# Ledger of designs, part 17: VHH binders against Putative polysaccharide deacetylase (cda1)

Target 1, 320 residues: Putative polysaccharide deacetylase (cda1), of Schizosaccharomyces pombe (o13842)
Amino acid sequence: MYETRDLTGNAGKPVDTNPWPNNSKIAVSFVVNYEEGGERSLLYEDEGFETFLTEAGLMPFPNRPVRERSIESCFEYGSRCGFWRILNLFKKHKVPFTCWAIGQAVEKNPVVVGAMEEAGCEVGSHSHRWINYEGVPPETEYEHIKKSVQAIQKASPSNSAPRSWYTGRASLNTRKLVCQVYKDLGLPQPFDSDEYNDDYPYWVADPLASKPGAEDDKGLLIVPYTLEVNDMKYAVAPGFCNSDDFYTYARDAFDVLYEEGLEGAPKMMTIGLHCRLTGRPGRFRGLQKLMEHITSKEGVWVATREQIAQAWSAKHPYKA
Below, E stands for the ipSAE of ESMFold2; O stands for the ipSAE of ESMFold2 at other seeds; V2 stands for 0.75 times the mean of E and O plus 0.25 times the DockQ between their complexes.

## First folded at step 6 (VHH)

Design t18 (framework vhh_7pa5_2)
Fold by ESMFold2-Fast, scan of step 6:
Structure t18 (fold): chain B 320 residues (1-320), chain A 125 residues (1-125)
Amino acid sequence: as target 1 above (320 residues)
Amino acid sequence: QVQLVESGGGMVQPGGSLRLSCAASGFTFSDYAMSWVRRAPGKGPEWVSYISSGGGYTSYADSVKGRFTISRDNAKNTLYLQMNSLKPEDTALYYCARSDLTYYTGRFSPGMDVWGQGTQVTVSS
């Protein structure tokens, strides 16, 4: 699948036709990661506790197979407080987002799926567990993908299966396994966000096709994600120290892409958020300021990833 | 084929009530937000109301707020608009539309990609 790398993309050229509705200058995707309850813990038969992407990651912990309640409670803040704070902001502004939902986290708190649907938001899958899938056997990862899709659909009041997919720490097997699970469940092919390499959606060969470019190759749409405009930098070096760091960085990224759109190259932008990070009151101020900035501009389309995928596909269909 | 079919329109006196229905087919109704839009004689289209895919979020134009109620039954693939305290200025052709929650130009503007043929509402004495 990955025997060659596409280092060229669009070669710096704008797309031939504006893919966005109403001649919008930029499409903005807010993403909320819902991970709380899916992290590593002895409660879930993992060999240790999680230390990644919390304030507790800097505390001295023994390297032993124990539960760390401090870290568990930091994750619980996301589901108990941060998610609801973020959701209420988006509802107030009547602006949608896409959720990356961990299947196990949904199983432990299914009410969040209905709340997102009520707000007009998209629920996508973030696989079943918040772990690194590199080295996980393909048959085990297949079952995780299937469990994630089924958990989200079961929690959905509309019985909707996730249309958008993001693993994050994916294996080289992940893309093909995701497509296989969706096919086996009789679901339409998902939009894949496990790429960070462009400011436009783009097509790749269907992993289930007999070979790239064959008659059975109907393509797979990539909707790229971001680690750059992402609140994970509050917890990861070279990091954000305060809400103004996040706001200033995200604002500047938006302004650059928006200006390029005004000059004839409309693109998409993604902003990645975590319930336990930006959901904290001090960090949340940066999101409020960013929302005011983005919504103050003319010609901005704030949309779910499914809406962006649909708009792109309509103007730029797959060519093998 | 994606179809939306409105019904329930008619003539009513000022202060009266009507309930509009919209039957959806050819797509998974429960995956989509829905809107009602109206077009009065000699005017452009005016958005009236929005409901999210699960029914938990609703929004209304200021002109109808407090008088109209949007609802849906996902098991029956049907959208509704309950119209109370009707006024002569509510006279219009009413469309249901498959919708999404989108934000344009600093203002709330639900996007719409599939429209029905409309049902006529006339409010006259």
Scores: ipSAE 0.014, ipTM 0.351, lowest interface PAE 8.0, mean pLDDT 88

Design t19 (framework vhh_7pa5_2)
Fold by ESMFold2-Fast, scan of step 6:
Structure t19 (fold): chain B 320 residues (1-320), chain A 126 residues (1-126)
Amino acid sequence: as target 1 above (320 residues)
Amino acid sequence: QVQLVESGGGMVQPGGSLRLSCAASGFTFSDYAMSWVRRAPGKGPEWVSYISSGGGYTSYADSVKGRFTISRDNAKNTLYLQMNSLKPEDTALYYCARSDLTYYRGFGSQPHMDVWGQGTQVTVSS
């Protein structure tokens, strides 16, 4: 492996220029992961079924290459009910957000992309399948990336290609392959969210440049994601037991970052959501409370990831 | 009618070169990734090389890496394989194949090929 890691970042220093519009103290990114229909299943000719990030983990399932109807229906709750419940909340509050959509899930339910756009949502890509891409041949992953972009664009009433990229379980090849696909399709370079390491966007070298820092290196923007403020914790230990656990944790994270913004270090915050998790009525109450808390504060900028990327790039352009 | 027609095979001596062509018709060639696959006498098929739909990404089997170059001309609906430094072990029937864009069954799976040509024979012998 020749990839290295940056352990320093900004060395704990605040940015020298507030990147957010109207001197906002915090940028808040709500992300809805639209995954249902993209998971592993014998219905899709995969080798088995998926239980990751579902309530199905509460039931014993032998690891066999069969269809499990209970698990299939747990995913279907996301597309049938949870997505629409979450979407209506954002519409009610007139709050922008980002959806990361799995390409295959979009192919199986394309009406959701039009609904996302109507609600003021940015539609990003969550690759083609909801799987671990480590070990996937690069040629297969290239075609998955391309198919995901094309599926989203085809389903888009505005014919918009996704600008935000998030794979989740990415391979070492993912970032370069994503940039290559976008170049091959004649599309503007996307923003990459497959990092969990900072509360600010930051630049990396363009994976397609002849070498880091070369004249052809125009950079690639990273807009970090979160595993911390994420409803996945309803499904993993030591996790969230109830909606108040999610709300209290997310509220405290927001309050800390907001207070740091008031003290001269404005940052971004991401809140990760899944249609089949937070979309359930009992868990949904926590999101409603969080939305009310966040929208009650002055100096808060709730934005799509593309808007955050554009604001950051304008104030903090790439330096090789 | 979807068709792939290979040409350019023949007999060469070790160290020689050949350029294979594959003419595609009946589908939008520029929408599909393409592969070259070969079958040596008495053996199963071996994947040789891959090219993405736009030509920006290519890959090769270890056995041919550095000697073969895959390319495509989307305006002419044609796929190519430039074969240099040929070895007796390269003797095989060479097929062009259209790759299924998204088929993946899990770790270790290879891309599914949904359309095949009839092949062109390459023989490397003194």
Scores: ipSAE 0.068, ipTM 0.592, lowest interface PAE 7.0, mean pLDDT 90

Design t20 (from a6 with F107W; framework vhh_7pa5_2)
Fold by ESMFold2-Fast, scan of step 6:
Structure t20 (fold): chain B 320 residues (1-320), chain A 127 residues (1-127)
Amino acid sequence: as target 1 above (320 residues)
Amino acid sequence: QVQLVESGGGMVQPGGSLRLSCAASGFTFSDYAMSWVRRAPGKGPEWVSYISSGGGYTSYADSVKGRFTISRDNAKNTLYLQMNSLKPEDTALYYCARSDLTYYRGWSSQSPHMDVWGQGTQVTVSS
């Protein structure tokens, strides 16, 4: 159940001086978390309500097993308004994002999957419920993973299963269970984003292989995510107070990685967004400014995580 | 009209083997995880084994690990339990149960939710 951690990576050296299409100096991954309808609530027969990552989470509430209508409506803003505001911005600029979609949220509002596909965006899986999977029985987690994949595929007009995977609050069993579900469903292995440790994709051993490096080891591609360049900081310390805080921080991160790319070390960058956070008008201004900044630069590739994974794996196939 | 029917029980000597079957009808068998649960004389129900809806993940109670094997045939709507190296303490009424594991209420609800049960099949390991 424990794995050894790799503290070295590529020892500060560029992995590839030209990894992206058209000699791009940076690959930019915008991620939209679609979580609304998957959070803890008595409405969904949970034992309590959610307090994480809403404006309401900053307010005192009694610790009682009741429905909190303020919290419910804060999540609903994401699905009713924020998602559509964000999608329209990406459509206007003709650039894609990848969605981390919670399976239960998709079941309750399946129209969002078709809307994202029509806009050229990727729909990935964010598991079935927006919960901490640490301590959830692996039997239960297996069924959650399977239900999430099937819910997204059912809602997809192209009948596409999600290729990108992100749990967030994953258990030690999650990676192996995800690979097992995809194998059981006859689907190609997904790209795993439950790591925050690097600025480029990398391979790990297939968790279903008989042993690392064995003949049955196909590898598993990791496409790292971010908690740093993420609008969750509007609700989590050290915090963003206004849209300019988000914009300035994300712009500076982009500029550093872009400059490194110009100097011979092109990488990827991820920007994490939530429909109910950045989808609010005041915070949304920061995303508009960031989009204009990023799209004003030459040699920038704004791509889905699946496109990034495919470009990387084509040039750097797994070697055991 | 949802139904689970167990078969394959009987009397066997210690060290012997039995194969239990559970025929499912009235629902989409491949959508549900399945479990075997037993009730020994004078004791409460004991969970024995679990198999995922896709068949690729299984788990077992410590008392049966290495001796029992759970499997399923989704094309035939049938669940199996292969029981080897049987012991007198395996004597019990064995139930097939459908598990609704997509419902996880939170940290106080950690047992698999079993919403459909069969009638049971008796296994007696004679001394």
Scores: ipSAE 0.366, ipTM 0.744, lowest interface PAE 3.3, mean pLDDT 90

Design t23 (from a6 with P112Y; framework vhh_7pa5_2)
Fold by ESMFold2-Fast, scan of step 6:
Structure t23 (fold): chain B 320 residues (1-320), chain A 127 residues (1-127)
Amino acid sequence: as target 1 above (320 residues)
Amino acid sequence: QVQLVESGGGMVQPGGSLRLSCAASGFTFSDYAMSWVRRAPGKGPEWVSYISSGGGYTSYADSVKGRFTISRDNAKNTLYLQMNSLKPEDTALYYCARSDLTYYRGFSSQSYHMDVWGQGTQVTVSS
């Protein structure tokens, strides 16, 4: 039927006392969600408009099949201003991020992919549309996955396909369909980030294998993502009210994991950001302070998710 | 210039096999999902099988599961339907159809949007 969940992980024990390059005590993954242009809208022939994770989501709007220009402009702030403000910060500090790029958003503003590559950042895929894929037919989801990968690769000056994958609101079919699309396109298997359950990368069985542990099971690497250290909390309860709330929470999470790393259990940490949320000047202040805090510490590795996945895989290859 | 042309139909006895082909031209075949649809005498169209644009995901109507296999060769711009253990009920005109699934408008309203159809090839299963 349905696959079971692993509640044990590594049973609270350190997986590796030195998993990261240069004896780093923590690997830090900043993630920038590039979603603007991929949300539900009558402009894209959807049945309505989207307010989720915008300032408009905090205001009463009747759910109607109309265009709302004010809401449209809230998303546009992300692509017009917020993305560039965030990218400039990472360029100033000379550290990378990984982008979760929505394929349709990239199609509407392809210049962002080249800008991220020039800055040394990774462009990953966030599927094609910013929607809930639960209930979407697998036939349709397959084509969305494929179109997302191709849109990012086409916009890439280096012709690079995304190595990292994150859907967010995934269906039970998503992981297998993603692996199938990558296989059909002749691409190496992606690193999957649609889990929130650990502070380490870990392996699962290859969803395309005949059965778990079979000779054809090459594994699939999970690089966990976060809903915890995520600026979405500016828009959802119980939430963040100001930039200091975000900064204080993210700093404390970093400090705990960093201290555990110093004590012999180095881990990874993810920080999730949205161009239209943290890209706003008032909220952006919290990211500036967090960046300063993180980059002031010794033994911190700020890396793309692809770099983290490759470092982990090199030390911990899959065993069926 | 956009065309789909079916071939491979004919007469066969119950329990026999046939392989249908559909030659596509005038578009980038590898960008589109494809389907087989049949129309029996006096009945409406019945969807038979689906294959994703990359070829790795397939689905089948309950009436043909385990007996029919859909496949495609993107290098040759050709779609196939291997039909085994044929029954009199499989007698129909078989069409290949192109589906654009990237314009999904809602999960509760999803349909296979078939925008290009072939002329059909006749399959007759009789003793």
Scores: ipSAE 0.406, ipTM 0.769, lowest interface PAE 3.2, mean pLDDT 91

Design t24 (from a6 with P112W; framework vhh_7pa5_2)
Fold by ESMFold2-Fast, scan of step 6:
Structure t24 (fold): chain B 320 residues (1-320), chain A 127 residues (1-127)
Amino acid sequence: as target 1 above (320 residues)
Amino acid sequence: QVQLVESGGGMVQPGGSLRLSCAASGFTFSDYAMSWVRRAPGKGPEWVSYISSGGGYTSYADSVKGRFTISRDNAKNTLYLQMNSLKPEDTALYYCARSDLTYYRGFSSQSWHMDVWGQGTQVTVSS
């Protein structure tokens, strides 16, 4: 699938037709990662505990074959407090987000799916476990993908399967396996967010097609994600020290893309959030300020990734 | 109760073909991935092939790739293994197994996990 790399994209050209509704100058995708209960632990038969993207991840903390209760409780802050604080902010502003939900985390706390749907938010899949899938056998990854989709659908009051997909630490097999699982379950093809390389959605060849451009190639839509405008930088050096660092960086990124939209190149922007990071009160202040800034501007469309994908596809359909 | 029953084994000459069947009962067959596993005389179990619950994804051990084809009929609750170009080393007791491949002990300790097994059907390849 990845035999060559596309280093050109659209060669800096603006889109021919504004894909966003009401001639919006920017589409803004807020993403909430719901990972708590899906991280590595001996409790879940993993070889060790997880430190990544917690306060403990900033320390020289050896990974050993034991449970680390302090770190487990840092993750639990996300599900117990941070998620609800973030959800309430979006409800207050009446704008949606898309959730990257880990299947195992949903199984352990299914009430969050109903709460997000009630608030008008999209629940997407973040695979089953919060792990690196590179090196995982494709048969095991297939089953994880399937279990994740089914866990989210089971927890959904509307019985909705996730339309958007994001693994994060994906293998070279992930894209094809995701498409195969959705086909096997009789579900429409998902929108894939496991790319970080553009500010526009774009099409790739269907990984299930006999070959790129063949008659059976119906395309696959990529809706790019971000590690740049992402609160993970609170936990990754040199990163963000305080809420103003996050706010200033995210605000500047928004302003640049918004200005490009005003000049005829309307794009999308993604902001990545974690319940246990931005959900902490001190960091949360930066999100509140960012929300006020973004919602104060005219011509801004805050939307789910599914809505962005649908708007893009309607104006820019796949051409093999 | 949950049950898997294999059939279709027998004796065949090298280069010949056999089709194994596995009848499943006592569970919703279409919800589960299935595998074929074999045990040759004096050896441990060897995983042979996997098929997803919907039949759209299959995989094979290197020793059988290009010669064996796994398939399923969810309407009949039946799993199949079409074996072509059989070799003497394919001689083994073949088991149908319900697959739980969500289990693993991390990347260095991965193993195939099967939670329900059939009784097995003997395949003998000799001249």
Scores: ipSAE 0.275, ipTM 0.693, lowest interface PAE 4.9, mean pLDDT 90

Design t25 (from a6 with S108T S109P Q110S S111E P112Y; framework vhh_7pa5_2)
Fold by ESMFold2-Fast, scan of step 6:
Structure t25 (fold): chain B 320 residues (1-320), chain A 127 residues (1-127)
Amino acid sequence: as target 1 above (320 residues)
Amino acid sequence: QVQLVESGGGMVQPGGSLRLSCAASGFTFSDYAMSWVRRAPGKGPEWVSYISSGGGYTSYADSVKGRFTISRDNAKNTLYLQMNSLKPEDTALYYCARSDLTYYRGFTPSEYHMDVWGQGTQVTVSS
């Protein structure tokens, strides 16, 4: 029931071996959340509607179980416009991102998966629905995980299952259920991003092992995500008011980690983006400026989370 | 010494299947994207399929989409190409190739750089 926590990590020490290829000073992970069509709505037979991470908070809405077109259209901007604007920027700069794709959102707009694959981006899973999984029965969550993997694989022209996993609002059962689903489907164990606690990947015990450190414990690789360098702050107060707020914050975070890399402690950095937030033209300017800043620096590796996971595990294999 | 060694080629009838393997050594296999390239008799090389370093992204030439599946096992340093519904037009020498990663920029399918090649394995599809 109660998982213990590691408060020590690397104890402030740099890793013994640079984990990134060609002596890169920083690995940069851009993440695009593809959530539109997976949110709570009466249209999807939920008991209410969702306003979280939209401009819908600017309008008075009754707190009752009704459909609201204004809210529905705010989400639709992400799939109709914002996704394509963001993808085109990455194509122009010839750098990839990793997508956290909600399974139900993919089912409603499968063309985005093929577009991302053509562009060299990674399609990861963000579970099936954009909801809080705490309190969801384990058997229901298992089916959601399975549906998410299958929806992404079905939409993939290459028939590829997602290698990276992120739930966000996860239950205490999520990590073990994800590993179980992948095992049951005959897929390789995914890289888990449901942690926010480090600037390095790190290993945990395999949740399917008989016990930590046992012969069957092959480890599970964690690739930490971010709530800090994340455009969700445009929707959460006190947050970002304009594109320069986002740009300045993300640039400063990049500069600090990049400088640490130059001093012998190369790390990873994640930038979290949402199609309906940063995909809006006014906010998008900040992403354009950030992209130019990051790609102007020497020794920067812009990579998918899958590439980061493989580079890390090659230099720092699991030790039980 | 960096090397790639292909196997699994042979003769099959139209509609048959073959599984090609490529054993990699002398480098960290899991750091590199990999491709399959073929050369038909009297023709130049044709790119067939690509797989990212961790296997999460794959792509295929239009001529083989839906029939061929690329995969990899990073624990065994091995690349695979499962070929189904083979056609006479698939007759070629098949090469395993390592894709060079541009480290100051993220890798994209439009920027395939192939810096290490295998010796090739022959696939012949005939009646």
Scores: ipSAE 0.000, ipTM 0.155, lowest interface PAE 15.8, mean pLDDT 87

## First folded at step 7 (VHH)

Design b1 (from s09 with Y57W P112Y; framework vhh_7pa5_2; at its last look DockQ between E and O 0.76; V2 from the best seeds 0.00; counts 0 for: pae O 2.7 > 2, unsure alone 64.9 < 65)
Fold by ESMFold2, look of step 7:
Structure b1 (fold): chain B 320 residues (1-320), chain A 127 residues (1-127)
Amino acid sequence: as target 1 above (320 residues)
Amino acid sequence: QVQLVESGGGMVQPGGSLRLSCAASGFTFSDYAMSWVRRAPGKGPEWVSYISSGGGWTRYADSVKGRFTISRDNAKNTLYLQMNSLKPEDTALYYCARSDLTYYRGFSSQSYHMDVWGQGTQVTVSS
């Protein structure tokens, strides 16, 4: 796959049928990344400590084979405090999110899965470890994918396997491997979010089909994600400093897409969150403001990625 | 007690076929990737084929591609190797091996981490 690129998409043409229920002008997907316990550490036989999306600046002696407790402690804040603060906000407003859950993080703190299910949230998979899979052999990645699905299902009080998928730092094999694992486990094909390239879901050919367009090509639904309306910007450059930076950017993105929906092009929007980042009280205020803004508007559908995928598929089925 | 027991070897003429089996016991078979490895007379072990724990992802050495097919039945705890179009150079002692591929220690070309081996079954292709 990836031998060609689709630079055209819909060529700016709005879809011909509004897929969102109640004639909604926008579908909003909040995403909570639950990564705490899956990051790099000597405890897990990694070569060093985690440096991505952390509060800490540059560490002295990078690539040293040591534990860095300050960074580990910041992750622990996400699982101990930040996750719960964010979950309680969504419960208060009675709207759901989708979680990208790291399998190893779930194994180390399984109660979060039940808490999310009870709140009506979707628990999707973020693979087994929080690492860059680009250089991971496909044989190992297969086993990670499978292990993450099983870990989430085991922790689930309803014994539910994840229906939505996001790896993030993926390999060229990831999409096919994910589909193969789900097939091997006898599970329905997942909805794939390892794209950042559209404001609509869209279909691609089934990676497991004999060839694109064949009788066995049942399609794969892509539900795009975001790296820009995302609190990761607190931890990268150029990024957000205070909670108003996040709030105003996300509000403005919402307002643009909402207006386009009023003009006849109802789209979807994703907002990416991390427990250890927005879960800090000072940053959390920005999320509170954003939630109030979004929920004050009519014609807004706040939904899980599974719900968005199902609504889209019902109105825009795959045609090989 | 973790155990792997191969069977199905024998003597066959060039161009013939054999099917090897490997019975697994003492562990959760479906949690592990599996491999076939062979040792020709006077040589060290040569990796032949790999199959993922769920059965859907496979790899083959170039010397056997198109002729050998690895498969598994997780309900019966059994690994298989279907060997077609056999050549004299395929003569070897064939082992099944268990792999734990869930770890990753940075970017590197990783070998399969085969931690349990059977005693092997002899395949002889001659005349």
Scores: ipSAE 0.556, ipTM 0.833, lowest interface PAE 2.4, mean pLDDT 92
Fold by ESMFold2 at other seeds, look of step 7:
Structure b1 (fold): chain B 320 residues (1-320), chain A 127 residues (1-127)
Amino acid sequence: as target 1 above (320 residues)
Amino acid sequence: QVQLVESGGGMVQPGGSLRLSCAASGFTFSDYAMSWVRRAPGKGPEWVSYISSGGGWTRYADSVKGRFTISRDNAKNTLYLQMNSLKPEDTALYYCARSDLTYYRGFSSQSYHMDVWGQGTQVTVSS
């Protein structure tokens, strides 16, 4: 699947002057990553402790076969406190987010799925573990994908399977495996967010089709994600030192895209959040400021990724 | 009691076909990947084919690719192996085996390991 690259996209041309409901000038997707309980640990028979996106920064000896309780404790803050603080803010402003939920994290704290559904949020899948899948054999990755879908569906009061997908640290097989698992389970093909390369959804060929353009090619809708308008930058260098850094960066990204929408090129924007990072009170102030800014503007549609995918595909159906 | 029972073996002429079945009981069949393994006289076990727990991801040994088809019916708790264009070299005792591939120990090369085996069914390809 990586034999060629699409470096062209739309060649800088607007795709649609009115793609969003109510003549909105921007679609905004807030994403909450729910990862707590899926990270590396000796408790889960991993070979070491988690070292990525932690409060403890880089450890002097990160590849040791021990438990690191301080790191585990920081993740627990996300599930115990940060998730709920963030959820309550979205309920207060009456706008939804999409969650990337790790299947194992859901198994260990299933109440979060019902809470998100009650608040009108979308629960998508982040696969089963919070690990790098690049080195995971496809046979194992298949079973992880399936287990994550089932874990989320089991925890769902409405018995809903996730419609949106993001692995993040994906393998070369991930996209095809995800589609295969959904087909095997008799579920509608998910919307794929394992791309970072555009401000619009776009179609690619169905990985399961006999060939691109064949009668069995149903297409796969890509809904791009972000690694830059993302609170992970509190934990990577050079990054955000304080909540104002996050707020001003995200605000400026929003303002640029909003202005482009006013000029006839409405786009989408994603803002990535982590329960254990932005859920901390000092960082949370930045999210509060951003929410006030965004919700005070006219012509802004804050939507789930499923809603964005549905609105887009209704006006831009796949043509094989 | 976890159990796998193979059937469908027999004697077949070269170029013929056979269909093996494996009935599973005592566990949630749809949670497990499955494999076929064969043991020819005087040789060790040879992995033949694999199928994912949902049925849509398969692999075959090079020696059988294009001739054998693995499948499963999760509603009937049954694994199948359709063997076409059989050769004398396919003569062996054929076992079905269960794998738990969701058990993950970090980033490492995967190898099949199988924790439950059947007793096998004999396939003989001879004139």
Scores: ipSAE 0.538, ipTM 0.826, lowest interface PAE 2.5, mean pLDDT 92
ESMFold2 (binder alone), look of step 7: mean pLDDT 82; pTM 0.825
ESMFold2, look of step 9: ipSAE 0.517; ipTM 0.816
ESMFold2 (binder alone), look of step 9: mean pLDDT 81; pTM 0.817
ESMFold2 at other seeds, look of step 9: ipSAE 0.502; ipTM 0.807

